# Designs tried in a protein design chat: VHH binders against Abasic site processing protein HMCES (HMCES). Part 49

Target 1, 269 residues: Abasic site processing protein HMCES (HMCES), of Homo sapiens (Human) (q96fz2)
Amino acid sequence: CGRTSCHLPRDVLTRACAYQDRRGQQRLPEWRDPDKYCPSYNKSPQSNSPVLLSRLHFEKDADSSERIIAPMRWGLVPSWFKESDPSKLQFNTTNCRSDTVMEKRSFKVPLGKGRRCVVLADGFYEWQRCQGTNQRQPYFIYFPQIKTEKSGSIGAADSPENWEKVWDNWRLLTMAGIFDCWEPPEGGDVLYSYTIITVDSCKGLSDIHHRMPAILDGEEAVSKWLDFGEVSTQEALKLIHPTENITFHAVSSVVNNSRNNTPECLAPV
Short names: E, the ipSAE of ESMFold2; O, the ipSAE of OpenDDE; V2, 0.75 times the mean of E and O plus 0.25 times the DockQ between their complexes.

## First folded at step 3 (VHH)

Design c12 (from ee5 with S31D S54R; framework vhh_etentamig_d1; at its last look DockQ between E and O 0.47; V2 from the best seeds 0.00; counts 0 for: pae E 12.5 > 2)
Fold by OpenDDE, second read of step 4:
Structure c12 (fold): chain B 269 residues (1-269), chain A 120 residues (1-120)
Amino acid sequence: as target 1 above (269 residues)
Amino acid sequence: EVQLLESGGGLVQPGGSLRLSCAASGFTFSDYGMSWVRQAPGKGPEWVSGISYRGSNKYYADSVKGRFTISRDNSKNTLYLQMNSLRAEDTAVYYCAKTGYSLKPYFDYRGQGTLVTVSS
C-alpha cells in the first residue's frame, strides 16, 4: 500500500470514528495534534494521516479501551534511529509484512511495547499491471458502503448534495498499523510515525495486486488491535489476515501524481 | 484443555480476610486477562474483578472496590484474589474465569469454584 485517501473534514472523520469503550459507553476519540491533520484524496508516504491508538499510550492508568485520534507520519521511524533526518532511513518502512513483523527489529520492538494503531482512510489505491503494456490501471479499494436510496456508490452521486451524503455516512477503512516514537537527536518534538501491516491479497483483489493492507473489519477487531492493555501481541496478531470484505472500482490516472488532491482521484471511470 | 482450579475458600467471620487462588493450565496464561466471578445462593453470577494479561490493569466491581485486590503470577500460572473486610453479602461460590476482551457475566472457561461463607 503506497497511496491512500483521507479527505473527510475533521468533525466528520471524528464522528465516523465513534466507538464503544469496554463499558459499552458511546465515545468519540479525542484528538491529539489536530492541527497536523491535512485532508487529502491522495495521501503518500511521509505525509501525515490520522490513526487511532489507545489512550493508555499517553496517560498512565488510563482506560486502554479509550481511543485517541492523532495524525502521524506515514513511514515508521524507529526510536533507535540516530540520524537527524528521518529521510535518511535506508530501508522502507511504509509497510510491514505480516510474515516478517517479528523478524524486523524496527517493527518488533514497537509492537512489543503495544504500539499498535489503526490507520484511517477512505480507502487505498492500488495499480493493476496491464498485460502487454507498461501501463497500470489504478483502483480505489474500500469497504463496501451501505446503499442508501440516493447514495448507491461513489459513482452514483449525480449531485453535490448526494456526494456529501455519501461521505457523511462513509465507513472508513481501518488498517492495522504499528507506530513508534522518535526523539530527534538534536532535540525537538517527538515524531510519531506508523507503518501499515500488509498481507497477501484476498482472492477478490488478487487480480489487481498480490498484497493488501491488513484490514481490521469491525469494531471488535479494531478494539482488540488498539487495546494493548488487554490484548497481548500474540492475540492481536491473530487479527492480521486477508479479508474479502472489500470492494473497488477503477479510477483515472489523476491519482498517479501525488500532487493531485481532488475528488477526481477516487471517482470511478 | 483449559483447566482452572480455585482454592482458598472457607468460613470466615464478618470483617475477616481470605485469599483465593486459581491455578490455570491448558493455555498460555500470560496472554490472557483473567477474572473472578461469584454466584450467591439464589442469585445470578456477578463479576467481581478482572486483571489484564500483564497485570498492569486491574478492575473491580463497585461492591468490592477498596476491599478486594486482584493479582497474578504469570510465572506460576496463578490468579489471586485478596479479600479483606468481608461481609455477609460476599458469601458466594467464587470462580476463576478466562477473560475475553469485554467483561461478561458469562464465561466459556471457568473453574469449579470455591465456596466463601461469611457468617458470624
Scores: ipSAE 0.062, ipTM 0.497, lowest interface PAE 3.0, mean pLDDT 90
Fold by ESMFold2-Fast, scan of step 3:
Structure c12 (fold): chain B 269 residues (1-269), chain A 120 residues (1-120)
Amino acid sequence: as target 1 above (269 residues)
Amino acid sequence: EVQLLESGGGLVQPGGSLRLSCAASGFTFSDYGMSWVRQAPGKGPEWVSGISYRGSNKYYADSVKGRFTISRDNSKNTLYLQMNSLRAEDTAVYYCAKTGYSLKPYFDYRGQGTLVTVSS
């Protein structure tokens, strides 16, 4: 996973993240650095994306079931990185393989500190290789959405109002992530950055790409992944596996250029 | 089949104590939150207390806080409620409930309940 869409306005995104804490109380996640959230139909590594994480990471004695939403840099910069410019990191930390996550120091250390997050997106993009050509077909991949006759779907809209209604009740994709905190050696703001855990593709996606993000399907999985105060690393990793509860459609080549940021990037063709 | 069997209820005088037990079977007890819910005669169900799957987090209704203590023994698949300083208004049938991560139960009570009567 190397490209996502996360375009919802901040207020719509916040409502889409409504959840129950351990007491059963309905809540919205509390924002940190909301001004750093930049909606886009075409998010690439090194850009910021919103993630959910436990309040306990920021507040001593906070209830670990309460959630913060914060923008983080895509591409994990390990806490031990000693150079002054994180873009000079010699290896790619955009994704983290589930099968070797406990073997790689860059991921094992923050995971041991409970630095688990849930990466939010409208969905993600993958490029299917076409046999006998250098062309690749992009697909937008996302959770199945609830559709009523009046709601309209992402693929069926004769009027602008139908497209807006789709997003009001959109079920966000929730991907398992690991984050770390890096302090610049010469001073400056702490950098929060994340990686997306990847697994083998499910049967439904195998013709598009051989890997997929580890998707946390449902609030039980999301809650347990985030709750590092109650759920150990070993127990949390049991949540990391392929899922079949996913859908997709082909999109235009407009999405290929990461600088293109329009609804056309995820519109069906 | 999920089975929950409550016990330990009885007649007790105001100010007295009782310890309720709930024996659970048919599921991996240590993977689930558990709660106690009570229903007084002629009233709807009231959530009393909840405990997380490890026992690290405990919550109480304001009406029982400081008097009741919830606990669990995952090795015995058993949930407990220690009730102290009992009052006439604590008279109810007490049910244990299997919960998810959220500790407030929906409507699905699996046990038969155990009757607690507080009167002189």
Scores: ipSAE 0.579, ipTM 0.796, lowest interface PAE 1.3, mean pLDDT 89
Fold by ESMFold2, look of step 5:
Structure c12 (fold): chain B 269 residues (1-269), chain A 120 residues (1-120)
Amino acid sequence: as target 1 above (269 residues)
Amino acid sequence: EVQLLESGGGLVQPGGSLRLSCAASGFTFSDYGMSWVRQAPGKGPEWVSGISYRGSNKYYADSVKGRFTISRDNSKNTLYLQMNSLRAEDTAVYYCAKTGYSLKPYFDYRGQGTLVTVSS
């Protein structure tokens, strides 16, 4: 997984992240660094995207079931990294394979500190190889969505008002991630950065690509992944598996250029 | 298969103290956060206290904060609740539970519980 859409206005995104704490109380996640949120239909590695994490990462004695939402850099920068420029990291950390996560120091160390996050997106893109050419067919991949009287599918929007209705009740894709905190050697703000855990593709996606992000399907899975105060690493890793609860449609090649940030990136063709 | 066995309840005067224990089996105790839940006669279940899987974080309902202390011993698979300054309102059956997150009751308890009666 190397491209996502996360385009919702901050207020809509926040409301889509409503959750219940361990006592059953409805809550919204509290933002950190909201000005760093950069919505786009076409997010790539090294860009910022919002993630959920436990409040306990920020506040001594906080309820670990309470959630913070914060933009983080895609591409985990390990806390031990010594250079001044994160782009000089000698290996790719956009994704972390589930089968080797405990073998890679870049991922096992922050995971052992409970640095689990939920990466938010409208959905992700994946490119299918086409027989007989080097051309790739991009697909937009996302949770199945409930149709309502006020909204239809992505392709049914015929006005700005109908477009808003599609996204008002959008179920965000929730992917399992690991984050780390890097203190630049020259000083300045701590850099929060994340990787997306990947697994083998489910049967429904195997014709498109052989890997998929580890998707956390439902509130219980999301809560257990985030709550490092109550759920150990070993128990949390049981949540990491493929899911068949996913849908997709073909999109135009507009998305291929990561500089294209338009609704056409995810529109069905 | 999962078993939670509460003990240590009894009759006590207001202002007195009591310590509850919960022996756990059938799961890896040290992998889970634990809670105490109580149910007074004629009332629904009330969450009392919780503790993280390592014991580093402890949580209390407002009604018991400052009077009750939760603890655990992962080497003995045992959860504890020290109850001080007991009041008549603390009279309830107390249950031990694993931490859960669902739209149904957010806790899981499987034992018969242990009865605490506070009366003069």
Scores: ipSAE 0.006, ipTM 0.315, lowest interface PAE 12.5, mean pLDDT 86
ESMFold2 (binder alone), look of step 5: mean pLDDT 83; pTM 0.850
OpenDDE, look of step 5: ipSAE 0.050; ipTM 0.481

Design c2 (from ee5 with S31E; framework vhh_etentamig_d1; at its last look DockQ between E and O 0.01; V2 from the best seeds 0.00; counts 0 for: pae E 18.2 > 2, placed apart)
Fold by OpenDDE, look of step 5:
Structure c2 (fold): chain B 269 residues (1-269), chain A 120 residues (1-120)
Amino acid sequence: as target 1 above (269 residues)
Amino acid sequence: EVQLLESGGGLVQPGGSLRLSCAASGFTFSEYGMSWVRQAPGKGPEWVSGISYSGSNKYYADSVKGRFTISRDNSKNTLYLQMNSLRAEDTAVYYCAKTGYSLKPYFDYRGQGTLVTVSS
């Protein structure tokens, strides 16, 4: 996974992340560093994206089922990194393979500290290799959306009004991530950064791409992944597997340029 | 096979203290939340306290809050319950229970129990 969409306004995004804590109380996640949130139809590594994480990471003795939403840098910078510039990291940390998560220090250490997060997106993009050509067809991949009687298929949102309705009730893609905290050697603010865990693709996506992000499907899965206070690493890792509960459609080549940030990026062709 | 063995029960006077222990085996103790539950004569089971797998989170029933302290030593595979300011109403068989979430009264396994009697 190398490209996502996360374009919802902050208030809409927050509402879309409504949840129940372990006591059954309805809650909204509290924001950390809301000013770092930059909505975009075309998110690439090294950009900031919103993630969910347990409040316990910020507050001692907090209820670990409570959630915080925070923009973090895509591409995990390990805490032990000694260079002054995160861009000098010599290995790719955009993704973490599920089969080697416990073998790589950069991921194992923060995971062992309970630094699990849920990466939020409208969906993610993947490119299908066309046989015989050097051309790749991009696809937008996301959760199936609930068909409200009045809301036509995402493809039928012919009017701006219908489009807004679709996004007001959009089910966000929830991807399993690991984050770490890096303190710059020269001082400054702590950098929070994340990696997306990847798995082998489900059968439905296998023709598009052989790998997919580990998707946490449902509130229980999301809650268990986030709640490092109650759920051990061993139990949490059981949640990491391919899911068939995904839909997709072909999009234009507009998304190929990471500078393009328009609705055309995820519009069906 | 999962085994939970409670100990430390006995007769104590009101206002007294008692420390219960539970020795766990047959599973990776450090990976699971644990709870104490009790059953008084003629009453149903009551959840008493829970602790997360790491010990970072502790939970208590209202009836014991401020009087009981749950703890664990993962290096010894042992769960503890420090019981202070004991009351007659605390008289029960106390069970150690393996739980997924410490706050849940649901448990997969429980021990044989240890009897706590609070009486003058």
Scores: ipSAE 0.028, ipTM 0.450, lowest interface PAE 3.2, mean pLDDT 90
Fold by ESMFold2, look of step 5:
Structure c2 (fold): chain B 269 residues (1-269), chain A 120 residues (1-120)
Amino acid sequence: as target 1 above (269 residues)
Amino acid sequence: EVQLLESGGGLVQPGGSLRLSCAASGFTFSEYGMSWVRQAPGKGPEWVSGISYSGSNKYYADSVKGRFTISRDNSKNTLYLQMNSLRAEDTAVYYCAKTGYSLKPYFDYRGQGTLVTVSS
């Protein structure tokens, strides 16, 4: 829950986020701050990653089913934070446990404002503790992909054509998030930042790690989570549960160093 | 459709210099890594150099390291290769290629090439 891959070029990422609005019109999400998108195989807290959110957050009277895509800082900075430096925040906001989300002011307040987002990634990494050693085995965890010759299978990509097929049709992981907007006390641009909601791991992941991100599986779940104009907080929270619709493979320790940004980070070993 | 147009090749004596250019169109140039690949007469293709989408990371084959410099200008959709201290073994057709995210050469995503001949 502390490391992801989100490496697609902006145009490929945007196409992967095609959706239908409430009227049935096929759309692409509209970018905010596209120049802040920094694709990488190895994203860590405090970095920017793209999220989806309702257009209604930005425009009075907008259709709340229309989607904006924007880079946000991983690690929610509450709107009430008063220090000038977000690193001074004395508690960890990388993740938010689903079972206590309504008890923590940092998460309850923005959630009550409808500040729900969908965090996008190729997939996420988790480290499994190994018996009798301090070594940990990293895994790359993602949605099952449509099976064809080379599409949807990273380990089968043995040419540039096959690599492009894998990612041209990649189903992005869609995780439930909460965001907030912080106005620096010295002035400057408003900081948009997010947390990823976590749940108990599904049976398939329990041998790797005991927690997993809350995954929104399918367009209905994504639409309901985003649409704070039509879907109440209480109704949206029913979407937050583990899923078994997930797959994974072991990866090399290259990913352990967050400065390593190469395809080797997610390649099967 | 992807289009790559290499230029700047020619005949040069050993120790000389050339600057190759590659004009790109049909894709968002600034979102992809780029590379140079060369093919000598009667030999298979050889990866020469690669550059990340922003230009911040540059990679070189050992055979050219210290002599060649790769660069890009994303505002002009153009990739460059500055070649110094040229040797006869550098004689080849040079291709620019869309490298994808692994920087491995993808031969089928190249232009028509530009010939570099290094001879007395």
Scores: ipSAE 0.000, ipTM 0.120, lowest interface PAE 18.2, mean pLDDT 84
Fold by ESMFold2-Fast, scan of step 3:
Structure c2 (fold): chain B 269 residues (1-269), chain A 120 residues (1-120)
Amino acid sequence: as target 1 above (269 residues)
Amino acid sequence: EVQLLESGGGLVQPGGSLRLSCAASGFTFSEYGMSWVRQAPGKGPEWVSGISYSGSNKYYADSVKGRFTISRDNSKNTLYLQMNSLRAEDTAVYYCAKTGYSLKPYFDYRGQGTLVTVSS
């Protein structure tokens, strides 16, 4: 997974993340660095995306079931990185393979510190290889949406105007991530950055791409992945597997250029 | 099929103690949160206490904090509630409830409950 959409305005995104803590209290996640959130239909590595993480990462006596929402840089910069400029990192940390996560120092170390996060998106994009040509067909991949009288259906939307109505109650895609905290050698703000864990594609996506992000389907899985105060690394990794509860549709080549940031990027063709 | 069997209730004097037990079957006990809910005569159900699936996190209603202790034994599929310094207002039928990660039950009771009566 190398391209996502996360276009909701901050207030809509926050309401879409309403949750219950362990005690059963209804909550909205508390923002950290909200000014760094940049909505886009076409997010690529190096940009910031909103993630959920446990409040216990920031406050030593916090209930580990309470959530913070924060923008983090896509592309994990390990805490041990010695250079002054994170862009000088020599290897790709956009994704982390589930089968080797405990073998790679860049990922094993933050996992040992409980640095698990949930990466939020409207959905993600994948490019299907087409036989006989070097051109690829892009697809927008997302959770099945609940159809209500007023919300409409994404697959049945017949105009760009009707698409605006489907976002009112959109179920965000929740992907398992690992983050790390890097402190610049000469001081300055701590950099929070993340990677998305990937697994083998489910049967439903196998014709599009052979890999998919590790999707946490439902609040139970999301809560357990985030709760590093109670759920061990070993137990949390049991949540990492392919998911069949996913849908998709083909989109136009507009999305290919990461600088294009319009609703056309995810509109069905 | 989920089955929960509460026991340990009885008649006690104010200031006394009781230990309630709940024997669970029909599901993987260690994967679920558990709660105690009580219903006093003529009143609606009141959540009393909850414990996370590992036993590491425990919560109590303000009315019982410092007097009640919730615990579980995942090897025996059993939930416990130790009740100390009992008061007349603790008189109720006590039910155990299976929960998820969130410890707030639907108030769908499984089993008959166990009656606790606090009076002299």
Scores: ipSAE 0.705, ipTM 0.865, lowest interface PAE 0.9, mean pLDDT 89
OpenDDE, second read of step 4: ipSAE 0.024; ipTM 0.339
ESMFold2 (binder alone), look of step 5: mean pLDDT 83; pTM 0.851

Design c23 (from ee5 with Y53G S56G N57S K58T; framework vhh_etentamig_d1)
Fold by ESMFold2-Fast, scan of step 3:
Structure c23 (fold): chain B 269 residues (1-269), chain A 120 residues (1-120)
Amino acid sequence: as target 1 above (269 residues)
Amino acid sequence: EVQLLESGGGLVQPGGSLRLSCAASGFTFSSYGMSWVRQAPGKGPEWVSGISGSGGSTYYADSVKGRFTISRDNSKNTLYLQMNSLRAEDTAVYYCAKTGYSLKPYFDYRGQGTLVTVSS
């Protein structure tokens, strides 16, 4: 997974992340550094993307089931990195393979500290190799979306504005991530950065690409992945597997250039 | 500038067929992908089908695959949707949409729509 869309305005994104804590209390995640969130139809590595993580990472004695939403850099910079410039890191940490996550020091250490996060996106992009050509076909891949009928609303189907509200109730893609905190050796702000865990593609995606992000399908999976206070690393890793609950459509080559940030990037073709 | 005009909707019996058309103007039609999107009464919008600018690639929602065929005639700036084996759940207003730069969340522009009613 090397490209995503996360274009919702901050208030819409926040509402899309409504959840229940351990006590059944309805909540919205609390923002950290909301000014660093930049909506985009075309997010690439090294940019910031919103992630969910447990409040317990920031507040001692907080309920570990309560959630923070924070922008983090895509591309994990390990806490042990000694250089002064994170861009000098020799390794590509955009993705973390599920089969080697416990073997790689860069991922094993933060995972052992409970640094699990859920990476949010409208969906992600993959490029299909086309047989008989050197061309690649991009696809936008996302959760199946549920239609909501407005009861008692005669004429709702005739509204000229109604089709434009596809994003009002969009179910965000929730991908399993690992984050780390890097303190610049010469001082400065702590850098929070993440990697997306990847698994073998499900049957439905196998013709598009051989790998997919580890998707956490549903609130139970999301809650268990985030709750490092109650759920051990071993138990959390049982949530990491391919899912068939995914859909996709082909998109234009406009998405190929990461500088293009328009709705055309994810519109069907 | 961009104009999209859908036509061809109407009342049809289950199992019947309809062909929708979309006349496009105000842009270089062959340079843009086009889509059909529908909205059933009281429901949110559903993407139905898409076609590349050249017509070389076509894509369909699982709910219509094998029953609907999208096509285009770039010489006439017209998009088509051939709908066969229609079902009651296909009842919706069908919209033609262009892709491109826009503040809209999904499409650059869309037409005014054409109503398709499938009833016994």
Scores: ipSAE 0.000, ipTM 0.102, lowest interface PAE 21.0, mean pLDDT 82

Design c24 (from ee5 with S31D Y53W S56G N57R K58T; framework vhh_etentamig_d1)
Fold by ESMFold2-Fast, scan of step 3:
Order: structure tokens, then sequence, then C-alpha cells
Structure c24 (fold): chain B 269 residues (1-269), chain A 120 residues (1-120)
């Protein structure tokens, strides 16, 4: 996973993240640095994306089941990185393979500190290799969506009117992430950055791409992944596996250029 | 297959005490929250108490707060409910339930329950 859409206005995104804490109270996540949130239909690595994380990361005695939403840099910069410019990191940390996560220091160390987050998106993009051409076919991949006034879920064949209304009740894609905190050697603000954990693709996506993000399907999985005060690393890693509860449709080549940021990027073709 | 076996119920006088036990099998007990739910004759089920996977967090219905104590022993796969200062209104069949992350909404009845009767 190297490209996502996360275009919802801040207030709509916040409502889409409504949740229950451990006491069963309905809550909205509390924002940190909301002005750094930049909605886009076409998010690439090194840009900021919203993530959910436990309030306990910021407040010593906070309830670990309460959530913060914060923009973080996509591309994990390890806390041990000693250079002044994080863009000079020699290896790609956009994604982290589930099968080697405990073998790589860059991911094992923050994971051991409970630095688990849930990466939010409308959905993600993947490019299918097409036989007989150098062109790749992009697809937008997302949770099945329930139509308010129809018996089925929203999909590729739906009218523009249905797509205009769907965003008010959109079920956000919730991907398992690991974050770290890097302190610039010369001083300045702490940089929060994340990686998306990847797994083998499910049967439904195998013809599009061989890997997929580790998707946390449902509030119980999301809650357990975030709650590092109650759920150990070993228990949380049991949540990391492929899922079949996913849908997709082909999109136009407009999405190929990461500078294009319009609804056409995710519109069905 | 989830199996839960409740025990410890019986007849007790008002003001008395009982300790209920629930033996769990068929799942990794330490990975799940657990709850006690009761059902009085002719009434719907009432959630009584819940406990987190580790035992570090407990919750109680207002009707039993200060009188009942939930606990667990993860090494023995056993859930407990210590009931003190029992009242006639506590008369019910008590069930233990496997829960999800939220201890109130995500419970299943898996046992036959244990009857608690509070009367003189």
Amino acid sequence: as target 1 above (269 residues)
Amino acid sequence: EVQLLESGGGLVQPGGSLRLSCAASGFTFSDYGMSWVRQAPGKGPEWVSGISWSGGRTYYADSVKGRFTISRDNSKNTLYLQMNSLRAEDTAVYYCAKTGYSLKPYFDYRGQGTLVTVSS
C-alpha cells in the first residue's frame, strides 16, 4: 500500500471515527494538530495522514481505551535516526511486512513501546499489471458500504447522486500501523511518523496485487490494536491477517499522477 | 467450542453472602473480557458486572455497586463473583458470559446458569 484517498472534511472525518471506550461511553476522538490535516483524493508517502492512537501515549494516567486523532507523516522515521534530515533515511519505511516486523529494529522497537496506530483512509489504490501493455490499471479498494435507501452496498454501477451522498456515512478503511517519535538532533518539534503493516493479499484481491495492508475489520479489532495499556504486543499481532471483507472498482489513470487531487481519482470507470 | 459452567448458587438469607464461579474452556480465557448477567423470574436479562482480560479493570451495575466484587484467575480459567449483603431483589439465575472489548454490549450466554435465591 503506497497511495490512499482521505478527502473527508475534518468534521465529517471526526464523526466517522465515533467509538465506544471500555466503559461503553460514546465518544469522538480528540484532535492533535488538526490544522496539519490536509484532505486529498491522492495521498502519497511523506505526506501527512490522520491516524488514531491511544490517549495514554500523551497523558500518563489517561484511560488507554480513549482515542486521539492526529496527522502523522507517512514513512516511519526511527527514534534512533541520527541525521538532521529524515528524508535522507536510506531505506523505505512506507510499509512493514507482517512476517518480518519482529526482526527489523525500525519496527520492533516502537512496537515494543506500544506505538500502535490505526491509519485512516477512504480507501487505498493499487495498480494491476496488464498483459500486452506497459500501462497498469489502477483500482480503488475500500470497505463495502451500505446504501441508505437501497438494499445493496454502494459500488461501481451506482449513480453520481448516490456517490455524492455516500460520504456523510462512509465507513473509513482502518489499517494497522506502527508509529515512532523522532527528536531532531538540532532541536525542534518531535516528528510523529508511521508505517502501514502489510500481509499477503486475500483471494478477492490476488488478481490486482500480491500484497495488501493489514485491515482491522470492525471496532473490536480497532480497539484492541490501539489499546496498548491493556493488550500486549503478542495479543495485538494476532489481529494482523488478510481479510476478504473488501471491495474495489477500476479508476481512471488520472490517479497515477500524485499531484492530481480531484474526485475523478476514485470515480468508477 | 466455547463452554462456560457456572456454580456456587443456592438459598441464602437477606444480608448473607455467596461466591459464584464460572469454569471456562474452549477458548483462550486470558484474551477475553468476561461478564456476569442475571435473569430474575419473568424479567429480561440484566448485566451485573464485567472484568477486562487482565483483571485490571472492573465495572458494576449501580444496583450491585459496593456489594458485589468480580474477579478472575487466568491461570485456572475461572471467573468469580463475590456477592455480599444480598437482598431479595438479587434472586435470579446468574450466567457468566464471554465478552468483546466492550464489556456491556458483546456478551453471549453459554451456560445453564446457577440459581441464587435470597429469602428467609
Scores: ipSAE 0.013, ipTM 0.309, lowest interface PAE 8.2, mean pLDDT 86

Design c25 (from ee5 with L5V S35Y P45L G50E A61P S75A A88P; framework vhh_ozoralizumab_d1)
Fold by ESMFold2-Fast, scan of step 3:
Structure c25 (fold): chain B 269 residues (1-269), chain A 120 residues (1-120)
Amino acid sequence: as target 1 above (269 residues)
Amino acid sequence: EVQLVESGGGLVQPGGSLRLSCAASGFTFSSYGMYWVRQAPGKGLEWVSEISYSGSNKYYPDSVKGRFTISRDNAKNTLYLQMNSLRPEDTAVYYCAKTGYSLKPYFDYRGQGTLVTVSS
């Protein structure tokens, strides 16, 4: 997974993340660095994306079921990285394979510290290989929405004027992530950065791409992944598997250029 | 705990009108979209109307479009459904529902329902 859409205005995104803590209290996640959130239809690695993580990461005695929402850099910079410029990291940390996550130092160390997060998106993009040509067909992939005549899905028949109707109650895609905290050797602000865990694609996506992000389907899975104070690494990893509960539609080549940031990026063709 | 309490149902003749209300508590009402769904005798749940958290966007299936109007009062934590030109096929138990993060939010976050009978 190398490209996403997360275009909701901050207030709408916050409300879409309403949740219930372990004690049954209804809550909205509390923001860290809200001004760093930049909505976009076309987010690439090294940009910031909003993630959910446990409040216990920031407050020693906090209820581990309470959630913070924070923008983090896509592309995990390990805490042990010694150079001053994170963009000079020698290997790609955009994604982390589920089958080797416990073998790779860059991922097993933060995972051992409970640094699990849920990466938020409207959906993600994948490029299908087309036989006999070098062209690839992009697809926008997202959770099934509540299916009604006017909301719940972005269809091929929907016009741009009608797309705003579906976003008021859009069910955000919730992807399992691992984050780390890096302190610049020369001083400065701590950098929070994440990677998206990937699994083998489900049957429904196998003709589009052979890998997919590990999707946490529903509040029980999201809560268990985030709650590192009560849920061990071993138990949390049981949540990491392919899901069939996903839908998609083909989109235009406009999305290919990551500089394009318009609704046309996810419009069905 | 999320609680939704519907009211306003009753017996009405074809062509009549009813106004349903839903009193919401246990969550920040102004932060969620709301739905009306119904279940006719012997049938499954059918979506009737949706309204965005702000009240700016409203949605209807063709079966009720032009006859039903959804509205909300965020200061009073109340959702409404104005039903005009009622038909026998509108006979159902009507439920208020809140948006959720499950595949079936109607089942997880709905009230007890209010019966609407359209008959002569």
Scores: ipSAE 0.000, ipTM 0.127, lowest interface PAE 15.5, mean pLDDT 84

